Miniprotein binders against Pentatricopeptide repeat-containing protein At3g56030, mitochondrial. Designs and how they scored, part 25

Target 1, 310 residues: Pentatricopeptide repeat-containing protein At3g56030, mitochondrial, of Arabidopsis thaliana (Mouse-ear cress) (q9ly43)
Amino acid sequence: STVNPNPTASPGRRTCVEFDNLIFKAGSSGDFEAVRRLLNSRVVNACFNTTATFKFLTNTDSYSSSLEDLRRILPQTDAGYTRKHSYETLIARLCKLGRIDDALVLINDMAIGEFGLSTCVFHPILNTLTKKNRIEEAWRVVELMRSHAIPVDVTSYNYFLTSHCYDGDVAEASRVLRKMEEEEEGVMSPDTRTYDALVLGACKSGRVEAAMAILRRMEEEGLSVLYATHAHVIGEMVESGYYALSVEFVMAYAGKDKRLDEENLGSLASKLIKRKRFKEAKMVLKEMSVRGLRMGDALREFHEKNVLQS
Below, E stands for the ipSAE of ESMFold2; O stands for the ipSAE of OpenDDE; V2 stands for 0.75 times the mean of E and O plus 0.25 times the DockQ between their complexes.

## First folded at step 19 (miniprotein)

Design TH55 (from TH51 with R106K; at its last look DockQ between E and O 0.84; V2 from the best seeds 0.81)
Fold by ESMFold2, look of step 19:
Structure TH55 (fold): chain B 310 residues (1-310), chain A 111 residues (1-111)
Amino acid sequence: as target 1 above (310 residues)
Amino acid sequence: SRRYLLLLIEWLILMATELIQEALQALDRGDYETARKLLDEAIELLQLALEYAKELGNEELITLIDQLLELVESARQAIERGDVRQARELLQEALRKLLSALEELKELEKR
């Protein structure tokens, strides 16, 4: 066997990768009865669907017939978890392909079949629409959720919030936060993604000190700070020319997580080198060396020529 | 309840505070165009903060933000007429009131 099996798999048992490969072969050859059987049997083998499960579905010459065949066989999969997860996985695949209308057709199929709609099947639709700046369509999907009595959760609102904050649109982001307050009084609370969006919004507005204040508030609330949240701050500090502050920032957070330190210090060093801020870059690289942090090839070469051999 | 509105108002006030601090630095450098642009942005943020403070229904916050808007608008006008000393004094008072607003928000969250 040339495939590294899942560490949790029993000897002789098919892995999730093997099931995805078998489904790919069956779907690519038009054998949708085999696809149906594999979707059922993988769950029996403790192998859940992945982002690769429906990779055979593409936007090529044959994509239309493949979707219609999947629409025919999915209701015939084992009821309960297997069928629900198959729909969720297929909806996510359609969203990745940009086929939002087809994803909504599957939502309707699930509703008519009474297969158990939940908030999570809507998440990839909302995420895709907001990332593509199709905000009015995304709000129409929220209306659709409400028409099926499906609650709009913090995750759903955070897609809108993140999109507006990425655009630096403070007024629209504010309106989303107000809607979140109104939606379910006393039920929803700001989570890690909510704070991440506000840090991003402050950064996109050029307000690094405000961003750091919100980041400190995340920590005071006991929330885990995402790597992406640190990246927002680092990126804005460098973009705005706050090079000394950027070094201070990464040093203040260093020492907790070695992988995070490698990414923060490494990415900062790379950004500083690109901006020709060699004094600051050398400080960061020297600290990476002292802490035993791994460097990419380009950083290692710069370090050898400019820190060790200067 | 109210956690999203309180966080929103805090977010807006934090960004306005940074803008006003940078405007003071621009005044000290003689960069009046930058100072004016920064104050225009701060006014927009404070107007949003006022809107949401009214929705929150807290009269103390509403009064503080109204007073902040008066101070910042007066400072912008002082810059336009060339009264840099008055603009600096008004913005320094605005910063003191912004800190008071942040303290009021912190007290409201503890309730």
Scores: ipSAE 0.782, ipTM 0.933, lowest interface PAE 0.6, mean pLDDT 87
Fold by OpenDDE base, look of step 19:
Structure TH55 (fold): chain B 310 residues (1-310), chain A 111 residues (1-111)
Amino acid sequence: as target 1 above (310 residues)
Amino acid sequence: SRRYLLLLIEWLILMATELIQEALQALDRGDYETARKLLDEAIELLQLALEYAKELGNEELITLIDQLLELVESARQAIERGDVRQARELLQEALRKLLSALEELKELEKR
């Protein structure tokens, strides 16, 4: 009797999106036991939580009840990564909702329960507070980290640095860099975000040449340059009326990364058109065409009308 | 390695350099008020740079920044006295010293 091995149809690998949708349905219907099961199953299926995982939690009348239910079920998730990751994801969602106090409550839950509280758990809170210019509160969160013997990392300091640089506050930015130098725990070194912040600070202070010099230093150090860093420089050059310089800048950095080139040249062209700098815009669009760079619909239309018909 | 301090000082000196260059341009245009304001900002940045250079403990860098502060302050005073020629000469000398300071920083970063 040849027992036909029933091909156990490997349950089709559910995607992260599918899990998010299932969790959304369960959470929206108040079935938090299903949410718990899905959170466990997700990790087992190698589908990590996303920023959409807890999207069913909103600033509505059901917020308090839903949060209470989540706080009840999260401790019941699989110990280790699943539980920790679920808390991190929920804390990030709470930060997005502006519920910083509730995020801090969850941090306390993690501390009491010993659910693997770490530096990365605080990043969303620090990011949110510093972006909202709630700097004093952000520093209180840093002190909270220290009280739990959690090291303050470069990423945490970079949120403060970026905030002060965005405001053009060179003195406060300098103070943050000094604090970073004084940090005893671990070998900290300036990273891509540190340099990005300094470029931003120089731009916000109207010092474009300094910004460019820092950008060059970043490249010399072998650090990856963010699109945002180029965007700071381009934005300030155009804002300050340095149209020719902005063209020279994007041309100088073109040819290394097609996607970056598409973003830089496309963004510059759009800004130049908005300021009615058509001569310079045409130069940029011509270069995009020659390099075979993808243009957005609006830029393509402009190019066809004003460059190809001329 | 004092990597953050070195980067900070470089950042401050680069911005101060640009301010002094702009001040010279303002002088050439006869815009003495703008030139003075730019120099005031440059002085503030150089004072911060000096503070951090002292923390770093590099005597050469400290000396250079001190000399820069003296030159820029003297230039500001020259503008106030209406001595534009002297102000220009002092700022040009300051720019030469700023280049030297940046070179020193580059050497320190290689260590």
Scores: ipSAE 0.819, ipTM 0.930, lowest interface PAE 0.5, mean pLDDT 93
ESMFold2 (binder alone), look of step 19: mean pLDDT 88; pTM 0.893

Design TH56 (from TH51 with R106M; at its last look DockQ between E and O 0.90; V2 from the best seeds 0.79)
Fold by ESMFold2, look of step 19:
Structure TH56 (fold): chain B 310 residues (1-310), chain A 111 residues (1-111)
Amino acid sequence: as target 1 above (310 residues)
Amino acid sequence: SRRYLLLLIEWLILMATELIQEALQALDRGDYETARKLLDEAIELLQLALEYAKELGNEELITLIDQLLELVESARQAIERGDVRQARELLQEALRKLLSALEELMELEKR
């Protein structure tokens, strides 16, 4: 049976990109009343905020006048999802700009206004502080979370763990893991980022065999190994002089993801060349060529001179 | 379960195992300064592992790690006095104990 299924599309419905562009123009020109209206109307059009929504905000200095305008209009947005998501999106943008004090001001605004403060709002703050090695400040943010009865989750602790492991600080990393053991959360089990941090920590300590054992344990649990985790191991193998092992490691994982293979094999070849390990580098480049993997200019030049001319 | 403590102790013991294996290689090539430095690092890691094994409250792990510390400290002392043969024997016994500690951790994870 034939039914007439072709209703006229809703004319003039904006996309999420179009709303972001309109907010960009309004915010850039200082028209924050338009920003407020667009934040409300985009949700009516099923267009939710993105990482681009507040990209008009570019000033890295805390307490600029743009903050006060945004602090004025956000409580005036529609209650519920619209307002909560606007705060979350703005806080993430402020963290990207390094304006942590401003992000904390908005946290306080959300708390006073009872606008639905949650753990995920704090993640960009903790990530930024730990990456900048402002560890004491990051722990004070954790204390702030606890003062609002907001649970600290695995993701939050993993930011600290990764930072300490990057520094090779086994004692401090151990203390974070011990804190994670004490938490009574239903999601407090070691996850992929926990294992990645421990592989990184072993590598930064010069313990490549221990790193490989942890990576194997991660695989045994059925967890997917991150691209960065492979890079930790490859880098340490070369730095420690395990050149033949580094080739074996990379070949063991080759064949599953062509872009990953290009990164792993290419990075290894470059490191081997820098260390004057031309025999091993030639093996890696030959394999890249056989597999049809793309090479950067420096690797291509080396390959032409040293592999193709044999 | 005590998954974070078990993973932490495993992490420390794995790194100590590698250090002791490298110390044996250093002894075999006559590089006694490197062997001592590697054993000092292993002792630090095993002391941390003992601290967390005590928090876990597992007497078998505590006993194993305490015996490991005695073996590694004795091996370090043997290197200082030039008794390379005894240092090697003590470290080989330490490696057997490290394997036992890893096996105990595996059993505790199942519990």
Scores: ipSAE 0.715, ipTM 0.916, lowest interface PAE 0.8, mean pLDDT 87
Fold by OpenDDE base, look of step 19:
Structure TH56 (fold): chain B 310 residues (1-310), chain A 111 residues (1-111)
Amino acid sequence: as target 1 above (310 residues)
Amino acid sequence: SRRYLLLLIEWLILMATELIQEALQALDRGDYETARKLLDEAIELLQLALEYAKELGNEELITLIDQLLELVESARQAIERGDVRQARELLQEALRKLLSALEELMELEKR
């Protein structure tokens, strides 16, 4: 009797989006046991949580009850990565909702339960507080990290640095860099975000040449340059009326990355058009065309009307 | 390696250089008030740079920044006295020394 091995139809690999949708439905209906099961199943299926995983948690009347239920079920998830990752994802969601105090409660839950509290768990909190210019509170969170023997990493300091640079506060930015130098735990070195912050700080202070010099240094150090870093320079050049210089800048950096070129030249062209700098805008759009760069619809229309018909 | 301090000092010196250049341009336009304000900002940045250079312990860099501060302060005073020629000469000398400071920083970063 040949036992026909029933082909166990490997359940089709659910996507991260599918899991997020299922968790959303379960959480919205109050079925938190289903949420727990789905969180476990997700990791087993190599589908990590996303920023949308806990999107069912909102600042509504059900917020408090839903959070209480989540706090109840998270300790019941699979030990190790699944549980830790679930807490990290929920903390990030709470930060997005502006519920910093509740995020800190979850951190305390992790500490008490020994669920793998680490530096990365605090990043969303520090990012949110510094972006909101709640600097003193952010430093209290750093002290909380230290109290749990958690090292303060470059990423954590970069949030403060970026905040002060955004404000054009060179003195406070300098103080943060000083603190980074004094950090004894691990080999810290300036990274892409550190340089980005300094470029931003120079731009916000109206020092575009200094910003460009720091950007060049970043490249010389072999660090990857963020689109945001170029955007700071382009934005400040246009804002300060350095239209010719802005064109020279984007042209000088063009040819290395097509996507970056599309973003830089496209953004500059849009800004120039907005400022009625049509001569410079036409030069940029012509270069985009020659290089075969993709234009947004608005830029394409402008190009067709003003460059090709001229 | 004092990588953050070196980067910080470089950042401050670069911004101070640009401020002094703008101050010279303001002098050439006869805008003495703007020139003075720019120099005040440059002095603040150079004072911070000096503080961090002292922490770094590089005597050459400390000496250069001290000399820069003296030159910029003297230029500011010259503007206040109406001696625009002297102010220009002092700021031009300051710019030459700033280049030397940047070169020194570059050498330190290679070590």
Scores: ipSAE 0.782, ipTM 0.915, lowest interface PAE 0.6, mean pLDDT 93
ESMFold2 (binder alone), look of step 19: mean pLDDT 88; pTM 0.893

Design TH57 (from TH51 with E109M; at its last look DockQ between E and O 0.85; V2 from the best seeds 0.81)
Fold by OpenDDE base, look of step 19:
Structure TH57 (fold): chain B 310 residues (1-310), chain A 111 residues (1-111)
Amino acid sequence: as target 1 above (310 residues)
Amino acid sequence: SRRYLLLLIEWLILMATELIQEALQALDRGDYETARKLLDEAIELLQLALEYAKELGNEELITLIDQLLELVESARQAIERGDVRQARELLQEALRKLLSALEELRELMKR
């Protein structure tokens, strides 16, 4: 009588959300041993950390104590990917909380412990500092990277470039691009974010035709265009009163990606309605309808009331 | 491959082109102050472009940008003298040269 071993019900693969919730409960209750175990188990279950993983860490009275406990347990996580990934995730959380100094402390912990310090660990810090226009501090972080023999990548420079372009500072943006050229041990090339920044810079300078030309160049180079890049152009056109041009622009790029079309045409229609440009808005909404694009509730209501009843 | 420098120069020249076009439009409207301001901005961008073209070491591009600067500066001076006709002619010539510079940059990028 060969007892067929009952197929052990594969323990239901816990989702990333479930792990985040468990870690939240453990961290909130001060059970950091449970946090450690869960961090280990997560990776074993192929559920990577998310931006919500350390959401229990907040700018409250328990912040310092919780951070101290985390700094104690992180070195005790499984060596390699689990530990490195946990540090990266926590550093990103600290950046979100505006705790840049504490993020730098964790970087030092990683350096001393040899826990796999890399360029990507610094990205959240650079992003946060440049978005806050703390440019000098961001450059000090770049020097810190260099001091640890960590290469400064295109992504790192793009944060600076984007910041200066957002401010319409063409001179400083130019200086960053020059630095990017100098760092090229032959491997770096302008990427989607580089072009996005230049489009943004042209838009912020009121140079929409230049922005469109750079966008066309990006396409010619075979780079994927971000929704954000189109949004820069659309936003500036509407802000500058180029309503007819904005319609022409979104129509010219329509038909390649349904989701992108929904975002571009929908966003433009909303902006036109806000500016009381109803003629142009109706044109855009009509095109959305003809193409079978999904409209948000507000746009749908407007369309039904003003286009279909007319 | 000098890809960043080429892209940078293109970016600057494209913006300068638009500024010069707007300056011509301002001249046509009789808004000489606006035209002058736009040309001042264009000069700044072209000066940056020249600096980076020198770094790139492309003699043709350097020469073209230098000629552009001369034309735009001359146009600015013509506006200051009240010679609107001369200013327009100079800016139109500048626009033709800008197109040539952009074409040169495009060819360099294909290499």
Scores: ipSAE 0.828, ipTM 0.934, lowest interface PAE 0.5, mean pLDDT 93
Fold by ESMFold2, look of step 19:
Parts: C-alpha cells; sequence; structure tokens
Structure TH57 (fold): chain B 310 residues (1-310), chain A 111 residues (1-111)
C-alpha cells in the first residue's frame, strides 16, 4: 500500500466509486462493451449507479458520438432493474448537461423497448425545466407522460409549485395546488416537499409569520421538517432585519435533531456575523458550544477569539 | 376531504392576515401609501381564497371571506378619504374575522 486513497483493491466487490472510475475510463476511451459489462456487474456487486456514473459524457465537439454508443449498449444491459436504472441515471446526466431533447429521445427509446418507463424517469426532466423557468415546456412533458399512461405524482407537481413559489408567484402556485386537488385520486397527499414550497412562497412574498404558521401546520400533520425549510425562514428573517426573532426561531426548534441544530444555529451565526450583529452571533455560538454542536472552521475561530476569551 | 384545496385557502388566509397586521402598523406610523399597497395585496389574496372557497362549496368560509373582503375594501376607501380612525377599526374587525376563518379551516381539516 502506498498513497492510494483506496489501499485495498476489492476484486469483484468494488466500491461504487471504483465502478464509477472504471466506467469513466472505459467510456472516455470508447470501450462501450466494457461500459455495458460494468453496468451489469456493479449491480451484481450491490453497487448501484450514482450521479458520477456517466460523468465521461460531457458537452464537447463530439459529445453526440458518445451518446449514440450509449443508446446502442443500454438496451443490451441486463433486463429489469439494471437496465431501467441505467436509463434513469443517463437521463439525469443529460438533464444536468442541459440536453433535454436528448433525454426525451431516451424516454422514447425506453417506450419502444418496453423497458419499464415510469414516473421517476421524468422527474429530472421536469426538475430541470421548472428550475430554468421553462414552464410551458415542462407542461408539455406532463402531456407526454399522460400519452404513455404515466401518472403525474406529487413529486412532479412539487417541481412546478416550488418554481412558482421561488418567484413569489402566488397566483400560479395556487393554480398548481388546484390541479393537484383536481387530479388527486385518493392516493396523493401534501408531503414535506409540498409544505416546503409553501413556506418558501410565503418567505419570498415577505410573509415570515405566515411561513412560521405553515411550519407549525407541518408539525401538526406529523411531517418531518427539512433543513431547507428552516433555511427559508431564517434567511427571510435575517434579510428583513428581524434578528431577535431569528434567534428565537432557531432556539424554539433546538434540541430535536443535533444535525438540524448544527445547520440552523451555524447558518444563523454566520449570517449574523456577516451583518455585523456580533452580540446576537455570540449568543448563538455560546448556545452551540453549550449543546456540544459542531462548528465550521470560521465559526470556531470567531467563537474562540470572541466568546471563550471574554 | 379536499386536502390540497383546504391547505391552499389556509395559505392564502395566513398571508392576508400578516398583510393586514402590517397595514395596521403602517397606519399607526402614518405611512398611508404602504398601508394602501398592503391592503391591495391582501384584497388580491382574499379574492383568490374566495374563488377556492366557492369551489370547495363551504358556505361558512364563503360568508367569512366575503365579509373580510368588504371590510378590507371599506378600510381601503377610508384611507383614501383620510378617515384613518375608521380604517383602523375596520382592519381590527377584519383581523377578528381572519381568526374565525382560520378556526373554520382547522375544523374542516380535522374532519
Amino acid sequence: as target 1 above (310 residues)
Amino acid sequence: SRRYLLLLIEWLILMATELIQEALQALDRGDYETARKLLDEAIELLQLALEYAKELGNEELITLIDQLLELVESARQAIERGDVRQARELLQEALRKLLSALEELRELMKR
């Protein structure tokens, strides 16, 4: 063993990183038979595809050639989960590259081959289009889903809802919620992402008290609250100059989840320091220390110099 | 139950409540331009809430939101004519009605 980050090779039981690295080498060198074999063997070794699996596919002068080779070999991967997951992973990669039309070509490939087209395959396409504010195109993808008898799920609608809420467009967000109600067949229910979008929408409208009320509603429904949801509220409070309220907010939720506490208090302390609110920041850092919460390097340095030494 | 529709109406009502509270604060500090802008926004939200309450078919909510719209619109007019005392009284009544609407929504969600 030398300076190898993975000092022990695992023949036939490689890590997911090792499989991704081997696929990167094979794809970069044009060895797509090796890519096919590695996609099959990683699943046999309980190493599923990751966001790095198709990283060798980039936007270069000859990027269309690599895609055509992938389109040739993917139908020849092991049937079932292996093939379906390979398509899902490649579609997600194409979306990350901004190649939505190519992702839709793969959708059609899956449909023709009858490879198990389902709602989750469309999620990265809808996510990308809505985040780029290409809402009309996103609705056309919904129509494509319907043409394949693919149900539009809560996750799909939440991409639209989040996009409109991020823009503060209450009227359009309302229309999405109405569509969710109309198309509910007794299976769909508001989930944590639905409430997260509504908290975000209230915050983007400058309605922090309404956002807090929706958070309380999430708790009453027994839904777990994500760090991102708390971050919407913390960010709006600090942006609006409600520093005392922001400290009260993070303290009210402290003690339930140590990782959440670390993120909430740490984020707030950093924002307060940036705005020169050192008295409030010291209070937050002191509480982090008392609770044994992990601090980032910059916060730890500030705490040692300004709190422990005084 | 119509869970998405009830959540939507609650969301709109909560934001309208905060807008009206902020408008009262603006009246107290003499900022009548801000108060009018906040009430215009609250009216828009209440009009949406009324539309969805009608779709829900709940007569109690429809009545409450309709009364809220009348109160807020009257307060808006009172500000335009310089009658800030009446505007404040109308908005305080609107806040009491908003609390009633929120209680009705919570009862409907329990069912």
Scores: ipSAE 0.780, ipTM 0.934, lowest interface PAE 0.6, mean pLDDT 87
ESMFold2 (binder alone), look of step 19: mean pLDDT 89; pTM 0.899
ESMFold2, look of step 21: ipSAE 0.766; ipTM 0.928
ESMFold2 (binder alone), look of step 21: mean pLDDT 89; pTM 0.898
OpenDDE base, look of step 21: ipSAE 0.828; ipTM 0.934

Design TH58 (from TH50 with L5F; at its last fold request DockQ between E and O 0.79; V2 from the best seeds 0.80)
Fold by OpenDDE base, fold request of step 23:
Structure TH58 (fold): chain B 310 residues (1-310), chain A 111 residues (1-111)
Amino acid sequence: as target 1 above (310 residues)
Amino acid sequence: SRRYFLLLIEWLILMATELIQEALQALDRGDYETARKLLDEAIELLQLALEYAKELGNEELITLIDQLLELVESARQAIERGDVRQARELLQEAARKLLSALEELRELEKR
């Protein structure tokens, strides 16, 4: 009795990585029908698109043709989430490639096709433009959002706020906060990124104590603190020569997240070593060791030579 | 919700407070030029804070920030006149008032 192998071996649930690889192969070979099918199948299999999904689209000679083919097949994807998510992912890819104009073309495609254009679709564009200090263009994108009756959310404003704070432009940062205040009442409240920006602004202005006070306020409000926020403070403290304070700071916030601690203490130790502040660096490295935190190779070598052999 | 204005004013006052403290330290070192520059920056921040306090419509904050501006401006003038003692006294008073302003802001945020 040859036990018929139960054919119901459900084809092994493809992983997100597998889908990305398949889409990459299809896109690279010019098989955009396969890309379309894979985009549909991916969502059905509960595998969302990633930043790697459209990695086959690059700034090469094939860029224009590939983009044209993508623009052709995206409207043919399953309506609703699949289609919208595919556009969002591609727009993000275009932003990564610095192809902002082409991203705007896709937004127009979504608008014309009524494919569920929303605020989140504009986030990658606004982020890219503000990071590149193309502020005027970013505001034109905001105007475009408004023209489509799309509300400007806190995230959108935070990109502008962060950019101005990065530049140390307190006046322009203040103007952005005013705009946020003027939005519909009750819709917006300061979030983690808002506070992060203010911490950054204080740091860039050389006001570390103010930065720390805002950080404390953020914690009091129950907001999650980003690694970036700590990095701003640590960076400015070291740059300003507040070495003892920097050690105190990282120690005060240590113990909540091992990965965060590894990053904060490791980054600080590296910066202290670069500044030839070996006493403080040794203190940080000792603490890392006591806490069982992972050290990078350079820090480990330094620790072995200067702390353990001493 | 006025939350953004309150946060903004707090941020500005915190930075101004630090500038005033640094100015006091500069005075103690005899670095009058640095002290003056720091106070100029503090004045700019406080002026901005005043603008937003007016927009908020909080009379108490407006009054406090106005008083702070007067103190800091007077301190700057004292430095220019070479009256370091008076400048120090004025800045110390300003620092105390800034703390009071921050406390008031915190109370307003709880409301």
Scores: ipSAE 0.837, ipTM 0.937, lowest interface PAE 0.5, mean pLDDT 93
Fold by ESMFold2, look of step 19:
Structure TH58 (fold): chain B 310 residues (1-310), chain A 111 residues (1-111)
Amino acid sequence: as target 1 above (310 residues)
Amino acid sequence: SRRYFLLLIEWLILMATELIQEALQALDRGDYETARKLLDEAIELLQLALEYAKELGNEELITLIDQLLELVESARQAIERGDVRQARELLQEAARKLLSALEELRELEKR
């Protein structure tokens, strides 16, 4: 008879945090049948797994027992979304713990059980391997994906691209972009993370002007710009001694996203102060004040002493 | 179509452009060793761009990048023999051709 203003928060039902807490308690006490039941019932209550769902699994001496119990009960969860998402969440947890071999065991479990392997279960494995510079292992995982006829997507390739660009390895980054072109003609296109990697690669090569040109290209495509992308450019401008240009860059992007503005202007001001570029730092801090942007205590103190008093 | 190749070639050409402009500045201040090293890097980037222009199959880009390589290689050689005037002229022409290559890439992207 009455309309619930938040229809996903049904009266009397457990919240997603409550489900995660109950699963943590059950798993920590060894009650894996309760874990199974909670994994099923949370989905019925429109509460999906989170990064906290398997937080009870750790790298203690007892961790292998907990994993073996999870391997026993996951096939017994409700088929479809519930079971698939439970595997995905557990694989991501194992990757966060650095347990790549265990994550691959779960991949094999999903393959044998025919539980619906897909590209997204491999993402945390590829991300972890590429961030740890285990590139050869990451490519072997790609070959494993191909052996199961699982398509390699733009997200997967972007992990490799970002890793090579971070290292300033233009030739290898180029080879990844070539592979991306070969995959699915006309379906896959450069996205925000692709452009971020190229901006990073130009910056790591010391090519700030090229980085800015790519960033402008990104905007022309209507893509959302990541905080990290701006940070690449700001960092390289300051490292290269382009202090006035760094101020111009930050001002050109100011006014679009308040949190981005606070990060960009605040970070730049801090870098300029450390390099004793007080003229430029004052300009940035004045603009932060005018725009009502939050300053950390150190920046606020510097601003009060050096800008407001003059 | 072929959006990753177009972006890749643009990325390489943008970096090569910056290297060539910096090499011109190094020539103007008499720092010929820096100019030589910058041109070596630009040649590597342009060689990659040519490889991918060939895979793209665009004859206009292939011709432009091949001409760019010839200009930059000739400028590098001119520096080695001490002909700074010729090196500068060749790099100025290369800069003009880099703009043409970027324009061609923009036209191909619109298709």
Scores: ipSAE 0.789, ipTM 0.936, lowest interface PAE 0.6, mean pLDDT 87
ESMFold2 (binder alone), look of step 19: mean pLDDT 87; pTM 0.876
OpenDDE base, look of step 19: ipSAE 0.829; ipTM 0.934
ESMFold2, look of step 21: ipSAE 0.785; ipTM 0.932
ESMFold2 (binder alone), look of step 21: mean pLDDT 87; pTM 0.876
OpenDDE base, look of step 21: ipSAE 0.828; ipTM 0.934
ESMFold2, fold request of step 23: ipSAE 0.723, 0.782, 0.729; ipTM 0.919, 0.928, 0.924
ESMFold2 (binder alone), fold request of step 23: mean pLDDT 87, 87, 87; pTM 0.879, 0.878, 0.876
OpenDDE base, fold request of step 23: ipSAE 0.836, 0.836; ipTM 0.937, 0.937

